# Designs tried in a protein design chat: VH-VL binders against o27280. Part 28

Target 1, 266 residues: o27280
Amino acid sequence: MDSMNVPEVLEIKRIVEESESVKTFIFSWDFRREVRPGQFVMVWDFRDEKPMSVSLIDPVRSEIGISIRRVGEFTDRVHGLSEGDLLGIRGPYGRGFELMGRDILLVGGGIGMAPLAALADEATARGMRVDALVAARTADELLFLDRLEAAGVNISTCTDDGSCGFKGFAHERLLTLEENHDMAAVCGPEPMMFQVMRILDERDVPAQLSLERYMKCAVGICGQCCLDDTGFRVCAEGPVFWSQELSRVREFGRYRRDPAGRRVPW

## First folded at step 14 (VH-VL)

Design D0
Fold by ESMFold2, look of step 16:
Structure D0 (fold): chain C 266 residues (1-266), chain A 118 residues (1-118), chain B 112 residues (1-112)
Amino acid sequence: as target 1 above (266 residues)
Amino acid sequence: EVQLLESGGGLVQPGGSLRLSCAASGFTFRDYAMSWVRQAPGKGLEWVSAISGRGGSTYYADSVKGRFTISRDNSKNTLYLQMNSLRAEDTAVYYCARKSNYGSFDYWGQGTMVTVSS
Amino acid sequence: QSVLTQPPSVSGAPGQRVTISCTGSSSNIGWGYDVHWYQQLPGTAPKLLIYYNTNRPSGVPDRFSGSKSGTSASLAITGLQAEDEADYYCQSYDSSLSGSKVFGGGTKLTVL
């Protein structure tokens, strides 16, 4: 079936250990297939297939990087791979972040910093001023700090336990930041994104937020990634949405759906 | 310390134009979103327009879209409201207001009166 | 009709407690947006009274308090004093209106 989308089998070129639980897998990539920050790929380990965000987009070296947190059986198997091993990659899919203006605020929680790290590289290359609020539960889980600093990003950190930077939640740290930006990009745990969106809307900062939902086809035909009451398909109309689009999504920040379609709290 | 001073109000005929200004001092102007809020005589507060700190984003109430333009000059610490195609219902005191990092309007000017009448 | 509904007036004697309601909807307070309150003395510009639902700026007496629940918010004034006679406005953000800051219609507080 020539309308079916199949993974391209690619060799793992290099592995970067970002933290004890997060690795970035780097592949050669033909940039005739354009990749934008905020888009995702489906990663196939020949047994299962999961969506993963692109964290590195390097046309000069013809490379992309996919950052994966070890959290279950699929990610455990992928973390056990070595350079030279093979993975299937489908994509990219979805709508990426749109940059505008001369300064941007990035707000990332945990692995949500992965697509924002790619965006930071693009924003700095365009000459934008980039501030990043990098959040995690503890200091050991703060991602991409050295990479962001090397790119010229101005970093604020927060940790739930106070082990690095501000002690508290990302939205609480955001309330202490006085500078207003031309735009913001947000990715992380959905409850965090809900609180951050609320603050940014009230500050008159246009925001784009990246959602995650269960996916099967990734090309918009199966309906598994649809958001309640809007018909938005996260894989096609998203995963990146403007805050105004998300204001119509009742489930945002409140619940998600499992593969069987049941409502599950975040 | 924080001061906001509106000017440019006056009497104008329907269909006419006015440009309001708000001079800001006592804070780093470019770090704050700003708004115009109006109050018709004897009536309540109505938000009119907002602009981001760097000026990259603007917002308008439906009642003024297409007729009013908000802008700012951060080198002069000044907020503007260009009001075109004025109507009698635009008659109000116009306040310049600063947006706090909590989303409130934490500082207000004294207001400037705009009267639209034949 | 304003997006946020307040009673047009309330009154109380000195020393009494009064409450001013602010009723919104699922697209504003009920979506999760914060509520701020402003006091406007006769002939003056509004002043911030309560922000972020419950916080008082420096100089606002602790007899003013705010709360938010569901789609509504409330301003309570205890120990009512003559100087409290003013108009009071609630304000929030409405996600269904592009970029909109919405005010309640205002409540005139009369101290008897």
Scores: ipSAE 0.743, ipTM 0.896, lowest interface PAE 1.2, mean pLDDT 89
Fold by OpenDDE, look of step 16:
Structure D0 (fold): chain C 266 residues (1-266), chain A 118 residues (1-118), chain B 112 residues (1-112)
Amino acid sequence: as target 1 above (266 residues)
Amino acid sequence: EVQLLESGGGLVQPGGSLRLSCAASGFTFRDYAMSWVRQAPGKGLEWVSAISGRGGSTYYADSVKGRFTISRDNSKNTLYLQMNSLRAEDTAVYYCARKSNYGSFDYWGQGTMVTVSS
Amino acid sequence: QSVLTQPPSVSGAPGQRVTISCTGSSSNIGWGYDVHWYQQLPGTAPKLLIYYNTNRPSGVPDRFSGSKSGTSASLAITGLQAEDEADYYCQSYDSSLSGSKVFGGGTKLTVL
């Protein structure tokens, strides 16, 4: 077995409170093991293991960050941890984002901004123009705004309740933006991604989208994250997909499989 | 007022080449994806090619792939279509069209006629 | 032959209601891509008539309406007028054709 499949026990260096429900956990990282925006790691709290996107990649400080939203028992436990506590990390896994063109549009919803924040850092470092549409239900759930702004990202916000920026959903805000980019990266609720992808396709903007599915092994063997009709494994062929790939995926934006394999509508 | 003006059409022999231009005005050119759409005499509309606002991405219909090249010069507000290895079936009026925020073609030029004939 | 299927022709008398269908598939309209409609008067360039399934650009009379359901879309014209005689095209996106924009075959509307 590849050493990358064995969890490495790492100390939490620091914790950044991004919002009421989201924390970023910072770890020392040996960058001899390459990590790309859009890839994920398996986080192990010695009881359970969950896939999490990498939200910070800092080769200068030799650090990575993992942003985690509090949504269940596992994340409740993790959110209860403090600096100096230990977590198991294995990975990275999956296909990350690719950058192309001179300018890029990032469209993120909620915790979906996590991998996009990492991508924004890389893109800006490369001298790309980065525009980010940051969406959330409410203003207090908007993530990484200060970080993005500091990086030189042009930010547009939208909230379901109109508490910040455009009142409405990300795809609705997108329709009001006249600018067309060389490529786009999208991550967030799947219904959002579905609508955003459709618009981007129609605008002839190449788009990459990061999917979330129930993952168990992260190495493409268990099949829990297989997408209907295509057989794509989110952990192996994804989680980042091109829009053309997802257009072949019947379940995209429509339903997902729960841990028992049952179809659950979005 | 948005205006699109095509030019460069004409008569060319099979196997020949032609370069079409579309001069755009009345809007921020670089902010919009552009497309070429053609219409053979007495026939329907056929999408030919598209290019992103900044020119980083291009798309082609299967019927023209490998033969046509779409490009743009945003400093000149001009869209181009380089057509090589022209065939009789490429005979058509070629329209320059702006892609709207909704993915539709909200503005069209008056078109330029391309005739491929021996 | 066209990815989107339209009737070749429709006709109606002045004042009548006519409908033009646009039938697609699971790779275009059925997938969720939007449908747009264009009017092409004889000897002129196409103009946008309906965008984003149901919306009218400024200047388009409310006699024109669009709808979409399942794998099909429809353009309805009420109170048909002589000036409505034209070719009408539906347009969408198809993921199975390498990301191509696709048009219907066009419908010639004759006002009797």
Scores: ipSAE 0.553, ipTM 0.834, lowest interface PAE 1.1, mean pLDDT 94

Design D93
Fold by OpenDDE, look of step 16:
Structure D93 (fold): chain C 266 residues (1-266), chain A 118 residues (1-118), chain B 112 residues (1-112)
Amino acid sequence: as target 1 above (266 residues)
Amino acid sequence: EVQLLESGGGLVQPGGSLRLSCAASGFTFRDYAMSWVRQAPGKGLEWVSAISGRGGSTYYADSVKGRFTISRDNSKNTLYLQMNSLRAEDTAVYYCARKSNYGSFDYWGQGTMVTVSS
Amino acid sequence: QSVLTQPPSVSGAPGQRVTISCTGSSSNIGWGYDVHWYQQLPGTAPKLLIYFNTNRPSGVPDRFSGSKSGTSASLAITGLQAEDEADYYCQSYDSSLSGSKVFGGGTKLTVL
């Protein structure tokens, strides 16, 4: 068995409070183990294990960051941890984002901005022009704005309640933006991604989208994260997919499967 | 006012080559994806090719893949279509069209006629 | 033959209501891609008539309307006028054709 499949117990080096419900946990990382934006790790709190996207990749400081939204029992426990506490991390897993072109559009919703923030750092480091559409329900839930701005990202915001930026959903805001980019990366609620993908396709903008599904093994064995019709495993073939790939996925934007395998509508 | 003006059409023999141009004005050219759409005489509209605003991505209809190349020069506000290995079935009026933010073609040129005949 | 199917022709008398259908599939209209409509007057370039399923660009009379449901879209013209005689095309996106923009076969509208 590959050593990467065994959780490494790591100390939380630093905790950044991103919002009321989101914290970024920073860990020392040996970059001999390569990690790409869009890949995920399995986080183990010694009771349960959940997949989490990498939101920070800093080879200079030899650190990675994992942003976690408080949404359930597992994340409640993790959010209760302090600097110096331990977590198990195994990975990274999955297919990350690819960068191409000169101008990239990032469209993120809520915690979906986590992998996109990492991608933004890489893109800007490469000298790419990065525009980011950051969406959230309210202004207080908008993530990584200062970080993105510091990196030189051009930010457009939208909120469901209009408390910051455009009032409406990400796809609605996108329709008001005239600029077309060479590539787009999208991550957020699947209904959002569905709509955004549609628009980007119609604009002839190649798009990559990061999907979230219930994952158990993270190594493409258990099948819990299989997508209907295609047989794509989100943990193996994804979580980042090209729009052309997702166009073949019947369930995309429509439903998902819960831990019991039942279809659950979005 | 948005304007698109096609040029470069003409008569060419089968197997020949032709390069179409579309001069754009009245808008920020690089912000919009552009497409070529053709219409054979007495026939319907057929999408031919598209290119992203910055030119980083190109798309082709199956009927022209490997033969046609779409490109753009944003410094000149010009869209191009290099057509090689032309066939009789490529005979058509070729329109330059701007892709709107909604994915529609909101502005069209008047078209340039391409005739492929021996 | 076209990915989007339109009736080859429709006709109506002045003042009447006519409807042009655009039938697609699960890989285009049914998937969720938008439908746009174009009017092409004889000897002229196409003109955007309806965008984003139901919206009219400036200058398009309100007697033109678009709708979309399921795998199909429809263009309705009320109060038909002589000047409406033209070819009409629906357009969408199809993911099964290598990301192609697709047009209907076109409908010739004759005003009797």
Scores: ipSAE 0.049, ipTM 0.649, lowest interface PAE 4.6, mean pLDDT 92
Fold by ESMFold2, look of step 15:
Structure D93 (fold): chain C 266 residues (1-266), chain A 118 residues (1-118), chain B 112 residues (1-112)
Amino acid sequence: as target 1 above (266 residues)
Amino acid sequence: EVQLLESGGGLVQPGGSLRLSCAASGFTFRDYAMSWVRQAPGKGLEWVSAISGRGGSTYYADSVKGRFTISRDNSKNTLYLQMNSLRAEDTAVYYCARKSNYGSFDYWGQGTMVTVSS
Amino acid sequence: QSVLTQPPSVSGAPGQRVTISCTGSSSNIGWGYDVHWYQQLPGTAPKLLIYFNTNRPSGVPDRFSGSKSGTSASLAITGLQAEDEADYYCQSYDSSLSGSKVFGGGTKLTVL
């Protein structure tokens, strides 16, 4: 029999409104299907299917959470759903974050904080010291602050407009922080991640960065998520990469490809 | 007043071992990555090894990997370099250097001379 | 693998301008990694002179300036003085080398 990986239809157990544009959808989950921070699932609304990062991993309550930003037709439809409604979930897929050392810096931009919130929970549960640099355009778009604080994470914020914390970009705030960490985990807009990676590499801080690319199969056979120069497949060898792997990728932070394979500027 | 003071250099035979120390003061030592950088007589600067501020990550140049071990004791504000299986090519002044948040080596010690000869 | 290339020497008379080049490759300066410069006076340890391409530490006169473009960087010294006679090193990060922190070969500046 052909091996198929089709969505399992799950009931939305709970919805958390994280911001005006971001909701977390919580599902019951059988943790015999292991889930690691940094892995993703394909969310199917019975019309279309999109990759989404896992933001909550709670084996005690047998729950996972998927955070979704409203940005278009698919996400508008999903944001219109209520508790008790159904979604298809297939996965998890991809390589998650690996924790090392005794302290970690998280650098997240916008919805990129979603997988980092899951990682923060795991890191603090292991007794690691966790610092988080949470970035957004405005204060109202800073995600997961209360959850991170409750977990014992030391939070720095930055906003483009200065409405909360440091006024400026995440990499600018990072340059003003003197503390050196054992590792870092980074997720957010790719231009931000490029600048952050550059700084962390020069500081001798090993970094893992989570990329987003167009995905169709999510299991590495269709080639739609491949990176230029290396042939890495984001859905199979990633989405989390070490900075040393990404330093060989010229496209990183420079451009992306659309579903037709054409170069598109960031 | 940031100060770095190396010690432990000297004359050693090929195949021998030596341990260098660097005493740090004037800053919160555990917040900074540290490096060893060496300079052979009449030659340029060569990075040797680095260690993260909390000590969880270490890095080595290929020329010393497997022979040298970097470590730190944050309770004593001291950086170490254990050098084993020494070769004539390891003859150099060894500098202790602090890594800044901008990625530069912003403070250097005076250096300690290591001479490997029969 | 790649290294940073500097001229082995440069010279100038007091009051003149000199420049010292630092030529890298796509795996270091050309990737986007930053360049730092160090001055080493005879018989002394290196001292940070320029960091993050263009920034001067406190106490470094504004007659020292740095720039970066493409795969190369440059250190400019104006109003040359006798005490500027030293060795100068550029330094960057190279993603293709296990030694990752790379120095240029050094440039001896002679004040005539």
Scores: ipSAE 0.746, ipTM 0.897, lowest interface PAE 1.2, mean pLDDT 89

Design H68
Fold by ESMFold2, look of step 15:
Structure H68 (fold): chain C 266 residues (1-266), chain A 119 residues (1-119), chain B 107 residues (1-107)
Amino acid sequence: as target 1 above (266 residues)
Amino acid sequence: QVQLVQSGAEVKKPGSSVKVSCKASGGTFRSYGISWVRQAPGQGLEWMGRIIPRFGRANYAQKFQGRVTITADKSTSTAYMELSSLRSEDTAVYYCARDDQYEGHFDPWGQGTAVTVSS
Amino acid sequence: DIQMTQSPSSLSASVGDRVTITCRASQSISSYLSWYQQKPGKAPKLLIYAASSLQSGVPSRFSGSGSGTDFTLTITSLQPEDFATYYCQQSDDTPRTFGQGTKVEIK
């Protein structure tokens, strides 16, 4: 047990409904275990265990929020829970985002907005100017808009179907936005992140991107989260990488791996 | 700015029901909740329950369980509160208020709907 | 249910006075505490949320403090428009509950 954390069983304190498919589960948390935006936790429902985004970090109230999208049997079961029910949580794990400068751009697709919402709260608390490009397939799937607006974030939206904001993809909208940011933070579908990274690299904007990979141990031992050609472990050296680190990663944006480690096209 | 506009005053007899509407003007409910709070004459504020109109989920204070039904029609940006089996102690001003899912404070409030239960 | 107790239930004050109103929760509510102002015949108006955060458009003479079980609303220089009833409200748990109110009247 020296080599890895055991899940702590915690009570769900509050459930926030973010969309038809996304809920945020809020727990009391002892912040002697520090949590940073971009880190993740492993959530255990007493049958299975999956990595999940930390979207709320509140040391003053001793609370964290974990945003979970309903995508399969595990998340269906978790979405069926109520306040007062129990979940196991181990972590946090991984490398989080670093803030720099005065002006930050956030680019989030779908559930990828979860860690960026936590980062936005920290950035605004520091007095930074925060612009967010929030992307989804439809208006009903745009996440955290009311929360970001309340925090003073300047929001641009895009939807594949045009139901809210710009009709199109995040990288297409990005081309029409101002180019005067000190840094960017990006999280969402890997094809979106690849296209966004290329634009930001051409503009010489320092960018940090959060990757998703299959995880079993979450502490860097089992090798299931390794990236081809680099040996980087997403759970240990990531999930947040600088764009220059990802320049060395051939698989980024080209394919993904299923739970058995097999290559699957994007 | 979003404004909550409620239906007009009602006079009801004991044993009947009342249904109060709350319509968002100048916007929609978005992902906020709508709470219902009542105030009897000369008394304080009492939370009755809430709904999150976008998702249709409602919950109620135990005191009102079984007598109150809170619903919403997101296509018209209107929430409703129906209180059944009315009694004289249900005489009050009934407010709707938008609530924040994270913080749980109420802003804005509707103008209030006076309901008088009298024989 | 979390019981919220305000003190005093009423007070008399003059324009220019410093006024304090306290609110005690029956258990810790962290900083999930809001303050409202209500004038006769009108709906309540949010003043303070998260125990100490000033709502947009509320004069800076209003301030909130406290955490856990004990909270205070302060008006540093009472104005004629501040004569009203004030309520605290907790949002840490369901049901949401209010204090019984504090009526601030002209002396």
Scores: ipSAE 0.714, ipTM 0.871, lowest interface PAE 1.6, mean pLDDT 89
Fold by OpenDDE, look of step 16:
Structure H68 (fold): chain C 266 residues (1-266), chain A 119 residues (1-119), chain B 107 residues (1-107)
Amino acid sequence: as target 1 above (266 residues)
Amino acid sequence: QVQLVQSGAEVKKPGSSVKVSCKASGGTFRSYGISWVRQAPGQGLEWMGRIIPRFGRANYAQKFQGRVTITADKSTSTAYMELSSLRSEDTAVYYCARDDQYEGHFDPWGQGTAVTVSS
Amino acid sequence: DIQMTQSPSSLSASVGDRVTITCRASQSISSYLSWYQQKPGKAPKLLIYAASSLQSGVPSRFSGSGSGTDFTLTITSLQPEDFATYYCQQSDDTPRTFGQGTKVEIK
């Protein structure tokens, strides 16, 4: 068995509180095992295992960060942990983002900003100009604003309730922005991503989007994250897809499959 | 650019309490914390505790646990540090500082509040 | 608690001198180390964070290096305005702790 597929028990070095529902857990990481923004790891609390995006990649400190939103029993347990506690981490898995050009647009919603935050760090380190449209339901749910600003990212915010920035959805805000970029990276609720992709396609902006699906094995074997018609496995061929790839995915923006394999509308 | 402005100097009797305020201007706290650091005359810097105003939870150094209370009012962008059961040894300049959760460095700092405890 | 030990506690130097201040942690703190400058009657000022990152607006004659337990602040050419007390601070663990300070005085 590949060492990559064996969970490594790691100590939580630091916990950053991003919002009321989101925490970033920081771990020491051996960078002989390369990790890219957009890739995910499987987090094991010795009872259950869930895929989580990498939100921080720090090769200088030899650390990674995993941002986790509190949404269920597993994440409730994880959020109850303290610095010094242990978690099992295996990975990284999947295809990450590819950077191209000089100007990049990041469009993120909610916890979808996690992989984009890591991408922002890489992009700015490469001397790219980074614009970020950060969306959330409310101002208190906006993530990584301070971190992005510190990195030199130009931020535009959008909230459903108008409590911060543009009142409305990310795609609506995007329509008000006239500037085109060399590429875009998108991650968030799938309905948001679907609308954003359409706008970017119309503007001929190359776009990469990170999908979320129910994942069990993370190694492309179980098929739980297989996308209809294409046979794309989100854990293997994704989770980052080009817009051209997603244009072939019938279910994108429309429905997903639950753990039982049933179609569930967004 | 965020600036921190603290309340004025205080003179207190032993056994009393002092409450120092720290108001942020030029912005909000967002996800930053506010740490309190004191400095006795001619001495070094001592971390007392931190609050993340966005969440309202505070952490304290063990030395001050039970005697210090750090609070924040998001609506006014103001953090507070209350120290009770004051002793002569608590005579110091008390600083508030913006606390980066990722880096843990402090910037910017308030101008400091002198607290004198004397009988 | 993590103890931070600075060396020396004080030093005398002249304008133009190279000044080196060291800070040792009682345990490894990765790169979670910051340096501050404090002048009499003033609040500390951040100089270096993340062990080696220069804070915006700080002159390039200031630099930080080190990792693990041993860290160094260097002033390549001391200027008149650099006479002050310097502190290191670890942010790897709580409580946050500072070095005892290094006073840089005029020779």
Scores: ipSAE 0.707, ipTM 0.873, lowest interface PAE 0.9, mean pLDDT 94

